Miniprotein binders against q9usj1. Designs and how they scored, part 29

Target 1, 298 residues: q9usj1
Amino acid sequence: MFSVGKKISFILPIKGVLQKLKDNAQKTVLLDATWYLPTDTKNGKKEYLESRLPGAQYFDIDEAKDHKNPLPHMLPPADEFASYVGKLGIDRNTNVIIYDRKGFFSSPRVFWTFKVFGHEHVFLFPNAFNAWKTEGLELETGEPRTPKPVVYEGAKLNKDLVASFDDIVKVIESPDAAGVHIVDARAHERFLGNVPESRPGLASGHIPTSINIPFTETTAAGITAPKPEEDLEKVFSSHGLTDKSVPIITSCGSGVTASVLFAALKECGFKDVRVYDESWSGYGKRANEDSSLLATGP
Key: E = the ipSAE of ESMFold2; O = the ipSAE of OpenDDE; V2 = 0.75 times the mean of E and O plus 0.25 times the DockQ between their complexes.

## First folded at step 19 (miniprotein)

Design b11 (at its last look DockQ between E and O 0.84; V2 from the best seeds 0.76)
Fold by OpenDDE base, look of step 19:
Structure b11 (fold): chain B 298 residues (1-298), chain A 80 residues (1-80)
Amino acid sequence: as target 1 above (298 residues)
Amino acid sequence: DVYVRIRISGVNPELLRKFAEEVIRIAEEYGIEVEIYVENGKIEITLRGLDEDTAEWLIFYLRWLAYEMGIKVEIEFRKE
């Protein structure tokens, strides 16, 4: 009787979160990764200071980035990541459970970041606030707890989870040979190139050969949670993504919603998924200078 | 029940139309009352008869969509 080991999903329901929080054998840290678009009036950090899950620490994607890179939300160096999460009380053996106030918008970016640096015990908690309230649990208010700093050891960037510009070029130069799918998480009109870019010097369009799957196709209404696995499989299948062994690269505007696709694809059992960290913020500049890098339309 | 007023503006009327159509689609799907007014290249959409939870996720989605479409959006939210 081959015990098909139940793949423990990295996406946790509230029951799973509560179990981990009760388990004293391993330290658990909740991370509030709430982030809003720059055009939004809301601020994640501000809201965190107002209310949070009990004991949660704030992970600021605008701070935990490469500050030497002018592109938004680029991965920090490994040592800077280690320093940042160490200050949050997270070490290599810590269970890290990540949520955001919207449900499943910015938390996957932080999830991906932890995976990139080789953290094993990292989880997503979709629709955290609603789930918490439904269970009759209270939120924490007032000044957040200051964690005891720890040393995070062994942070090393896993290149297998990060696609570079060079990786993209290899795909577009030899699409048939590469057998790699590039999936763009941006809105359809943005993908088509029908929308002027807000940033100067960026081309409008998409990476040649890429497939458009707006990340909202993989989420429940309001971006509260990923769709059930069965529904995700239907979404991906409808876009020709049926072979779980085929390498996939996700992209978006700045690397945030690309990570939503990353999480959804991983949930469906896709084995080789990378995020193009530069996304359109970096690629669009290059495409503006070289038209061979740019495609428009469907 | 909550009242949501969405005002959109932009240089491309086709994009504004597509945005409005998306709002209508969602409204129909969820049985939300929708009114649309067009004036001087601006579109005003009023949603009524939706609950607060629905309004919150819808507002967030529409802000993202507007951002992606290069549309300026103003949203007013009131509890009735």
Scores: ipSAE 0.716, ipTM 0.883, lowest interface PAE 0.7, mean pLDDT 94
Fold by ESMFold2, look of step 19:
Structure b11 (fold): chain B 298 residues (1-298), chain A 80 residues (1-80)
Amino acid sequence: as target 1 above (298 residues)
Amino acid sequence: DVYVRIRISGVNPELLRKFAEEVIRIAEEYGIEVEIYVENGKIEITLRGLDEDTAEWLIFYLRWLAYEMGIKVEIEFRKE
């Protein structure tokens, strides 16, 4: 039980997860959002098929995307999002609790996706597998459970949570007048432009005016969970992010780790946070063709 | 305990050095034994005295970092 005046977080410990799973008044669905870099030998869907938290459904960021856009992981159209999550048994009133098994890495991307389409009852469960085992609870193996499909009504893109390339251009063309911070979640050497990009045709560097906060600065407990709120406040303030009302746009390689920063900033009470969905995958090609879009170094 | 063996290579020696320094920093923080072998521009790092939970997140983090730094990495994980 909480005292009067305490803030409630969308980041749930296992006690909160178990409470929602036991609540008969509102349906809860666990989502496994595990995703690995293409250079990793592991595959999130394959691991899900072998074992999962009991009853969990799999959310595949490489399937639930805009298939007409060549950029990786772009948000799907609203009707395709609705169809996708409806097949997982999720409607507007469903509590959605999202985990990934290796870290606090891909589950925030799925969290952000639900927020973008107006889903109110969405939560993150960090360190899920360790927490589950520590409570003496078993994983589910064998054939995954088949959910009963439902209709998801009212999915509509919330522009207040998504930044476009045009939004980025407005910031870099008028830095003083824009009053917006662009925050890059990539590793420092990649931000500096010291690393050739693995995808062909991308410039090496960063968006002019942007601040580098590698997403790992916001994680603790072996990269499996976010830092506590008070430590997150210190991370952001050390980078000059103290005014909670100043708009922030997060970016990275393809929108996955930018969503880790989105979750961390929202936990700290930042009011206006958007993710630049294209991130470097789209921006870097433009910057390779137009050097006015490119910065390097600190 | 487990052992983790990390073999890294790449065209930029400065980036290889920075990666190895990050591995050493983490090893010192967590009390992990580190052995380093360098041969023909390739670096092999062996980590010992860590548990499976530490190895799992460390491998995940190091694969992300290698990807970000353009470093080719081969990671071997074994129970001892």
Scores: ipSAE 0.760, ipTM 0.898, lowest interface PAE 0.9, mean pLDDT 90
ESMFold2 (binder alone), look of step 19: mean pLDDT 78; pTM 0.727

Design b12 (at its last look DockQ between E and O 0.82; V2 from the best seeds 0.77)
Fold by OpenDDE base, look of step 19:
Structure b12 (fold): chain B 298 residues (1-298), chain A 80 residues (1-80)
Amino acid sequence: as target 1 above (298 residues)
Amino acid sequence: DKYVRIRISGFNPELLRKFAEEVIRIAEEYGIKVEIYVENGKIEITLRGLSEDTAEWLIFYLRWLAYEMGIKVEIEFRKE
């Protein structure tokens, strides 16, 4: 009887979360990664201060970034990441379980960030608030607990998980030879270039040769959770993504929803997935200056 | 009555139309009653007969979609 070893998914149901929280063998930290679009009236940090999962700390993607880079949500330097998560009480051996209030919107970005810096014990908890409520568990209110700071050691950026502009150019210059798929998580009309960009100096369109898979195609209604693996396979196969060994680069507007695709692809067993961190916020500027970098339409 | 009222505006009527069509599609899928009013280049969509949970995720999705489509959106959610 070949024990098909149950592939331990990094996506946890509530039962898995509760099990980790009860396990005293390893320290577990819950992270609230709730983030809203700049156009939204809601604020993730404010909501965190109002209510959260018990013991959860807040991970602010607007703070945990490279402040020297004018682009939104660029990866921080390794030392800054280490400092930031150390203050949250997270060390290299800590189980990190990440959720957001919407379910599966901004939490994957934080997940990807931890993976980039080599953290092994990191998980996603989709639809956390609803799952928590359904189990009859209570939320924490009032002032959040201040964690004891710890030292996070060994943070090193894994370049295999991050695509640069140069990586994109290589694909564009030799699409047949590269064998790399670029997947854009943005809405279809944005991808087509039918929508004017709100930021000055950005072109409208997409990266040449890229495939459009709006990230919402990989999520349940309301972006509460990723679709089941079986459904994800159907989505990806319908877009020609069947070979799990083929390298994939995900992109979006600012690197957040690209990470949703990253998580979904990883769940389906794709081996080589990178996120283009600059995404359109960075690429669109370059494309505005060089038309060879810009494609429009399907 | 519980309802979600969506007002969209923008410079591209075609994008407004596409957005409205998406709302209608979702409404039909979930059995939500839809009322649509068009006035002076603005579209007002009122959704009725939906649960609070449905309303909350729908509002979030529509905000994202509007952002992606460069559409100004105003949303009112009456819970009672």
Scores: ipSAE 0.722, ipTM 0.884, lowest interface PAE 0.7, mean pLDDT 94
Fold by ESMFold2, look of step 19:
Structure b12 (fold): chain B 298 residues (1-298), chain A 80 residues (1-80)
Amino acid sequence: as target 1 above (298 residues)
Amino acid sequence: DKYVRIRISGFNPELLRKFAEEVIRIAEEYGIKVEIYVENGKIEITLRGLSEDTAEWLIFYLRWLAYEMGIKVEIEFRKE
């Protein structure tokens, strides 16, 4: 089971996925977390209904959210998370393996969501459809399977994985004393403030003190898979992130690509990583009205 | 033949150029043939010699990048 000098990863290759699917002692559920930007013509749920990995259930980040918050895909209340995943056949003992159809884009957001609510048996399966086809396995088509609902007990938000606006303010008020790195996963030109925001009322720029690591620096072939761990460590060290004990808060536009950075940092052994769930969608409104909250340029 | 055709526009020509440079960089990395046409503040890039799987992730990535850069993008994938 345990090996000296080998690391056990939550990012699973196809053979690790297949091993967990065959394990009769532990229930495993595959989740299709495919999600597209609102400007894209594709729809993840529509694609899921047409084809999926055998037995996969769909996790919709725009359904499993705080419906009382106007910000996009904010974490749901714990009881609503529990109800949602219980209807997918997931309880505390279930191995949850999460994929995007072909990318490594939205599945880390769902991974982070499970971690936030205390689910420990959660894993990522990058490049899932290509890996599945290369192994000679068939996709499931037709009507998705209906899981037997279960009760999910003990969902409780772990504040050690979520950053609030107040947490951000503490960092920018005392950057040396805080000792926290804020890392922005958005594209460089958006970070610099050179791109008007598409949502009304948002300033263009970034959180003061933050550094920019566009999430694509951590992925291979566009966004199909994470880079190998050694290459991820080089990406992070090139941005001054070498001390694995220093707290990191990731941010982006709405918390999706910040979760890609969360997963990459955790894979590299960073001990204290949080996602700022509001990201720019919430912060940018405040920065539009208070210039002390806004930085632009490098 | 299969091709991906990308038409971009916007009123910031520096951002359009940076987007096109990223497309060219990917084309070089994957051995993809690229043709570029520029007219009236519009850039049209045609990519050939790529697999359907490569085209699919590339289209997804370029839509993300265009969204992030405030660029209007139209992408056509001809599969034959």
Scores: ipSAE 0.781, ipTM 0.907, lowest interface PAE 0.8, mean pLDDT 90
ESMFold2 (binder alone), look of step 19: mean pLDDT 80; pTM 0.758

Design b13 (at its last look DockQ between E and O 0.81; V2 from the best seeds 0.77)
Fold by ESMFold2, look of step 19:
Structure b13 (fold): chain B 298 residues (1-298), chain A 80 residues (1-80)
Amino acid sequence: as target 1 above (298 residues)
Amino acid sequence: DKYVRIRISGVNPKLLRKFAEEVIRIAEEYGIEVEIYVENGKIEITLRGLSEDTAEWLIFYLRWLAYEMGIKVEIEFRKE
C-alpha cells in the first residue's frame, strides 16, 4: 500500500491511546460509554462499577439527555452537557477517549455528542478490552476514581452535525434538489416495514428516499470495531455513496447506531454528515399519523 | 465443551427463519459447527468450535438483531 503522508484518525489503536495517556502536556480522560438495549440482561453502569480501563469515568447516555423530551437519548441542552462533562473532569482542552466494552456500538453516540457541542479533542477506542488484554495491561477494579469537577466553557450546539425533522421533510419533498442522502442504520427487515415496532404508535417502515445500511455492515467481527477504511469505502460505494462532498443524514431507532454510521462516514472522509437525533422514535409516530411520510419495502 | 445455545421464538415464523439463516451464514464464515432443532414452533441453535472472543461478539450481535426483528431470544454460553 502506497502512502502519501501520515493520516491522523479520531479512531485510535491502543498505541495511540497509551501515547495520549502518557502525555503530560494535555489532560486525557477515558470514558466508558457502554450501553445495552433494554432487552439485554447486562447493564453498562453495573459493569463499569465492577471493572474498567484505569481511570475511566462513566458516560451515561440515559442521564446526559434532554429530560424534558419523552424521546430516548435526545441531546441535552448545551449548558447541561457542560455541567455533566465538567463533573467528569472534562474541560475544553481535555483529550476525551471513548470506548464501550463489547464493541463499536454506543461509543460513537457519545463521540458525536462531544462533536455536536464543539469538543474537538475527542477520540474513539474500539475493541478496547480485547486490545488492553492483548497488551498485558490490567483493568481497574474497586471504587472508581472520583474526578475533580471543572468548568466546561463554550458548549454550543453545532447545527452542521444535527438534523431536525424539518431537515428530513425538506429532503423528502424535493429529493433531487436537496442533494442529500438519508441513511438508515437499522436492520433490513425493520427498514422494510416487516417488523412491528416495539413502542406503540410508531409506523413500520422507513423515511422515503432513504438508503438502508445496517450499522453492522460497517463493523468487523460483528460489532467489535469498524471495518478498515478500504472496506468501509467499498460498503458505502456499493450503496451509491461515492461523492464525499454530498451531505448525508444518518438515522436509526433512537440515534445510537446512526452515530456508528456517522463515525464510519467521517473516517472515510465524507465532509458533511449529520445525525437525525430523534430518528425513528420520533419520525415513526408522525409517519403513523401521515402516510405521506412513510415508505415500506426496498 | 464450549457452546453457544440460542433459543428463539416469536409470532412471525418468516422472521425466525431469517434470523436462523443469518446465524448459519456467520457460522459458515467462521467455520463454526451448527446444530438446529425445531420443536413446537421454536428454534434451538447450538454453535460449537468457536473461541470465547467470537462467542462474546456473536451473542451481542444476535441480541441486537433479535431486538431489531422483534424476536424473543434466550442465549446460553458455556465457556468450558
Scores: ipSAE 0.763, ipTM 0.898, lowest interface PAE 0.9, mean pLDDT 90
Fold by OpenDDE base, look of step 19:
Structure b13 (fold): chain B 298 residues (1-298), chain A 80 residues (1-80)
Amino acid sequence: as target 1 above (298 residues)
Amino acid sequence: DKYVRIRISGVNPKLLRKFAEEVIRIAEEYGIEVEIYVENGKIEITLRGLSEDTAEWLIFYLRWLAYEMGIKVEIEFRKE
């Protein structure tokens, strides 16, 4: 009797979150990963300082990055990641539950980051604020708690979860042989190349052979939560993604919404999913210099 | 009256139209009253009859979409 071990979903409902918070056997840290687009007037850190889930710490994707890389939101070095999360009171044995104020927008990026560095006990809490309020629970206000710093040991970048530019080139040079799907999470018009890039030196278009699945197709209205698994499967199937064993690389503008796709694909049981960390911010520059790297249209 | 007012502008009229069409689609789907005014290459969309919760997620989505489409967007949310 092969006990099909119930795949414990890394996406937690409020009940699951509360259970973990009550379990004193393992330390749990809530992370507020609220991030807004640069064009937005809102600021995640500012809002965190105003209100948060009780005991939550703030994870700033604009700080927890490689500052030596000019591209936005590139993964930090392992030691810097370890230092950053250690200061948040997180060690390797800590349950990390990640949420954002929108519901399911920036939290997947942080989730992916923890996975990249080999953290096992990491979870997503979609629609956290609404779920919290619905249960009649109160938010924390005032000055956030300063966690006791700890040492995070054993941070090592898992390359199996990160696609490089070279990985992309391999796919586009041999699409049939590679059997890898590149999925672009950007909006359709951006994917088509119909939109001028705001950053100088970036081409408009998409990676050759890539499939466009705007990340909003995988979320509930308002990006509050991922769609139910059944609905996600329909979305992915409609785009030809039916074989869960086929390697997938996700991409977007800067690696944030690509991580939403990563989380959704993982929820559906796709086994090999990587995020192209440079995404279009890095790729678009290369494509601007080499037209063979650029595709436009559908 | 509670309303969300969206003003969009940009150099590509086709993109502006597509954005507006998306707003209309959403409005129809959720039974939201929509008014559209076009003046001097700018489109103003006013949404009425939506809840605050609906307004909040819609505003966020539209900001993202506008960003992705290279459209300048101004959004006013009147709660009362």
Scores: ipSAE 0.749, ipTM 0.895, lowest interface PAE 0.6, mean pLDDT 94
ESMFold2 (binder alone), look of step 19: mean pLDDT 80; pTM 0.751

Design b14 (at its last look DockQ between E and O 0.75; V2 from the best seeds 0.70)
Fold by OpenDDE base, look of step 19:
Structure b14 (fold): chain B 298 residues (1-298), chain A 80 residues (1-80)
Amino acid sequence: as target 1 above (298 residues)
Amino acid sequence: DKYVRIRISGVNPELLRKFAEEVIRIAEEYGIKVEIYVENGKIEITFRGLSEDTAEWLIFYLRWLAYEMGIKVEIEFRKE
């Protein structure tokens, strides 16, 4: 009797969240990972200070990064990650449930980050605020609690979840042999190279051989949640992504929305998904110097 | 009436057109009424007949799209 082990989805409905919060056998920490675009007037941290899920801590993707790297949102060193989450009261055995105010925008980045460093008990809670409200639960206001610091042990970068520039080059140099799909989460016009880059020194276009799936195609209206699995399957299949065993690398502008794709693909059972952390912020500079790295159009 | 209004100026006409087309597409998909005014290289798009939730979503999407397209936008949301 092959017990088809029900793949426990890392995406939790409110019932699942509540169950984990009630379970005293394991420590659970809620993380508010609310982040807005630089062009937005809203600030995630400020909003967190105003209201949050009860007991939630704030995970700032602008702080929990490699500060030595000029690129935005690069993964921090393992020790820095460990230090950061330890201060949030998270250890290796802690259930980490991540949400954001939009629902499914920046939380996947934090989810991916935890996965990269080998954390097993990490989950996403889409549409958290709405779900919370619908259940008649109250938000926490005022000064957030200060968690008791703990030691996070065993943080180690899992390279299987992170694509490097070299990994990208290998794909573009031998696309047929590599059998790897590169998926770009950016807007279509950006992908095509029809839009000027705001940052100096970045080329306009996309990685050769890459497929464009704007991350909004994988989310419900308002980016509140991922689409249902059935709908995600349709989206991915329409782009030729049907074989769940084929390695996929996701990319975007700075690695945030690429993680949305990562989460969606994982939800659909894709086995080998990596995020190109540099994304276009790093790649675009390289492509600006080497035209062989640049493709435009469809 | 509740409305979301976006104003775009100072951008390549072709890019503006593409932006507008995408916005219209989204509006149609969600059954939102759209009014478009073009004057002197400025585009004003007004969305009407939307709920507050839809408006918030729309605003976020518009900001994302604008960001992705390198367009500066002014967004006004009238709730009443």
Scores: ipSAE 0.627, ipTM 0.852, lowest interface PAE 0.8, mean pLDDT 93
Fold by ESMFold2, look of step 19:
Structure b14 (fold): chain B 298 residues (1-298), chain A 80 residues (1-80)
Amino acid sequence: as target 1 above (298 residues)
Amino acid sequence: DKYVRIRISGVNPELLRKFAEEVIRIAEEYGIKVEIYVENGKIEITFRGLSEDTAEWLIFYLRWLAYEMGIKVEIEFRKE
């Protein structure tokens, strides 16, 4: 067979990870981005302190956030992002490889965060612990390694990767003229409005015009890894997402699983994908006060 | 082998049915044995013959689904 081109994936198999870790000319930092649902008793940082991939640093989405905003997990200001990752030994030229223990759940949020602030050398390593074990490699235990802090220069929020509430309003007020798909990563019954939101003051339902693709449709082995690209394309096309040039905005409860869809869409070559960072946590309050912002049902 | 057991009560029957349908779907997809016991609006679902890796992602998946559907679950994981 003859091929005229190859895709370059930001989702790395273990061979690619090991190759970058062995490269003495280019620094690589592994990030453990493990985060658990509010109803879980597990703690990602506690697990990181017990064991991790060798040399990994911990990225805490509950610390690296906008502390002035009451909404959960909102992107930090650019200068605070720069300070945070610089303390982890990451500068703009560092290869950053991000994993979580659930494979393809919280690490895409951190991946998206790096992309938002202009970091181009960022990659995902799904199913990391199993791949490490299968390769016969040891985990690191005991005290985590202390990185030397560096200065991170040039962090600047890329508005092309983030959607605002005003961006959402433009879409729902002129759906045909906007030509934008809003894709909701939440479970179907939550999207339909069939369950009360756990937080008071949020309407039950979804953003008008939006499409529901629960993030687990894009994962394999539960949530351990993304589906292969061919299967991801089938998922998206079955929901009417076939034109790679059409803008897409992903949403969910608080921006974590919306980032799983972001990564899956980018892997499939969609050119213009943004995450609505507020997601339902912010939108649902507005929709509770203004019914024109609320849809329910299919 | 290991088992995962979940117990659910106090949820409307339609949501419970949809939760159970998804549970059955995932079990069939991965060849997992499932036993369902229903009594007086309470459900106990047991997944059997699990590897540790399968149990780990299954528990996460079930917690996510329950969280999203507003269902409170009690999850038990034990060796058989």
Scores: ipSAE 0.738, ipTM 0.879, lowest interface PAE 1.0, mean pLDDT 89
ESMFold2 (binder alone), look of step 19: mean pLDDT 76; pTM 0.693

Design b15 (at its last look DockQ between E and O 0.81; V2 from the best seeds 0.77)
Fold by ESMFold2, look of step 20:
Structure b15 (fold): chain B 298 residues (1-298), chain A 80 residues (1-80)
Amino acid sequence: as target 1 above (298 residues)
Amino acid sequence: DKYVRIRISGVNPELLRKFAEEVIRIAEEYGIEVEIYVENGKITIVLRGLSEDTAEWLIFYLRWLAYEMGIKVEIEFRKE
């Protein structure tokens, strides 16, 4: 409201982060959302316990999930989300600023999760540790601060931000009539079907009609930050994504990088973006049993 | 001195080659020195002349890429 005529980005540079942290009128919580692939030797929680941005709490995407679903990182039930974030000191009015320490990789997944449950005051802080160091600020070490738990009220799933398998089927059955773009954040060789899936029972390939934009095409400084908006627009337009009113569903295979595309698309003003939460982990099983669901190659 | 040593292996030599080509591309983009050794169908890549910050995101990216390509990877990072 104080920014009449100027868009306020949910992606904050360090000065914006520091401004929110210094503002005593509104509570702000920093979240460390660092998560590593199962094949990595590093552990995000362990690193958080060693050092963090001052006052940060840890958001564990493998804890805050649907524990009744065997698929990785599926959204938790709304009441379990509310209980989880309430224990981190987050209520509906809390500004939540999310970072991950190695890249622009897992923090967008947590950002999307907050948006799905109706939390409006949520922001991303890319390249956080480098920005902190460059500003001459110190990390916090030793025992993390223990927040006073609060009640989180009003968490409800916003279906306009989540795509189901049935939503995917509608698109592939009538691609021209649907007018929806499915965008796959996985690496190119995996999208083509040239890589056997590590989990048994998953087909190799992609969702028919989908576009491959590996998430790293949208990142800068290696993978530590999103590209500037102007460059993101070039990436998306080079893949035929120019009409910002057309609905987009993002997908991946690792359960996380589809949310990197979600954040990048929203930053560019795409109006209707959903994440397919199951991604290849759920879809690939169905495609293994039904070849009409499977595409390979370019 | 600082270096990153990457050992890759897998059953598909074409995917190993494509992975190595991507490492070379990044190394040229960032002015990183590259040495590559091939023996018994396994590839060892040694990267030098990179900052700790560059090494950290590069290692993370290469682990993601190896995972996506079904490649077994062992990465050693010497920070000093």
Scores: ipSAE 0.780, ipTM 0.904, lowest interface PAE 0.8, mean pLDDT 90
Fold by OpenDDE base, look of step 19:
Structure b15 (fold): chain B 298 residues (1-298), chain A 80 residues (1-80)
Amino acid sequence: as target 1 above (298 residues)
Amino acid sequence: DKYVRIRISGVNPELLRKFAEEVIRIAEEYGIEVEIYVENGKITIVLRGLSEDTAEWLIFYLRWLAYEMGIKVEIEFRKE
């Protein structure tokens, strides 16, 4: 009887989180990755300072980025990532559990970032605040604890998890030969090109041959959590994504919600998933200059 | 009574309509009472009979959707 080793899901229920927190054999750090849209009046850092899971540190996706790149939320250099997380008390052996206040919106971006740099022990905790309250646990208020800085060693960018513009071009030039699916996480009307872009110099539309799966199709109501695996399978199957061996590239506006798709696809066992980090913020500019890069409609 | 008031505006009336339809769809799905007013190119949607939890996730979703659709949105949540 081959014990099909239960693939330990990187998505943890509250019981799993509590178990890791109780396990003194490994250091565990909770990360609050709460981020809101620029148009939102709320601020993740501000809310973190007001309340958080006990001992949680804040991971700011607006700070932990490549500041030399004008595009939003581009991956930082490996050394900068290492420096950033080291200051949060995270080393290579640390269990990192990531949550956000909405449930499953910005935390996957941070999850993907850790995976990109080769961190093994990284997890997502969906619907963290509600789960925490339901268990009768208290939130931490007041000034957050300052972690003891540590050295994060061995950060190296895994290119297998990051798609470049060149990777996209290869797909669109030979869609049948490439056997790669590009999945756009943006809203349907944005994908169609029916919405004017707010940033100047960006085209409206989508990457040729790409499939639109708004990331909200993979989440529970209110973006609180990913849908159950069974439901995710149905969603992906309905969009023709049935072969888990086929390479997938996810894209969105700036790389945040593309990471939600990344997490959902990984949960379903897709083996080769990359995030196009530039997403439409970078691609849209290129498409504006070259119409061969732009598709509109379904 | 608890209510969520959503005011949307934009240059494309078709997008406004689609947004409103999405709100209606959600309202129907969750048994939320919905009122819609159209005045001077602006659409006001009032949702009643929803829990605070429902309101919070709905507001977040609608903000995202509005952003994605290039729609200006103002949302007021009255809790009491």
Scores: ipSAE 0.754, ipTM 0.895, lowest interface PAE 0.6, mean pLDDT 94
ESMFold2, look of step 19: ipSAE 0.770; ipTM 0.899
ESMFold2 (binder alone), look of step 19: mean pLDDT 81; pTM 0.770
ESMFold2 (binder alone), look of step 20: mean pLDDT 81; pTM 0.773
OpenDDE base, look of step 20: ipSAE 0.729; ipTM 0.889

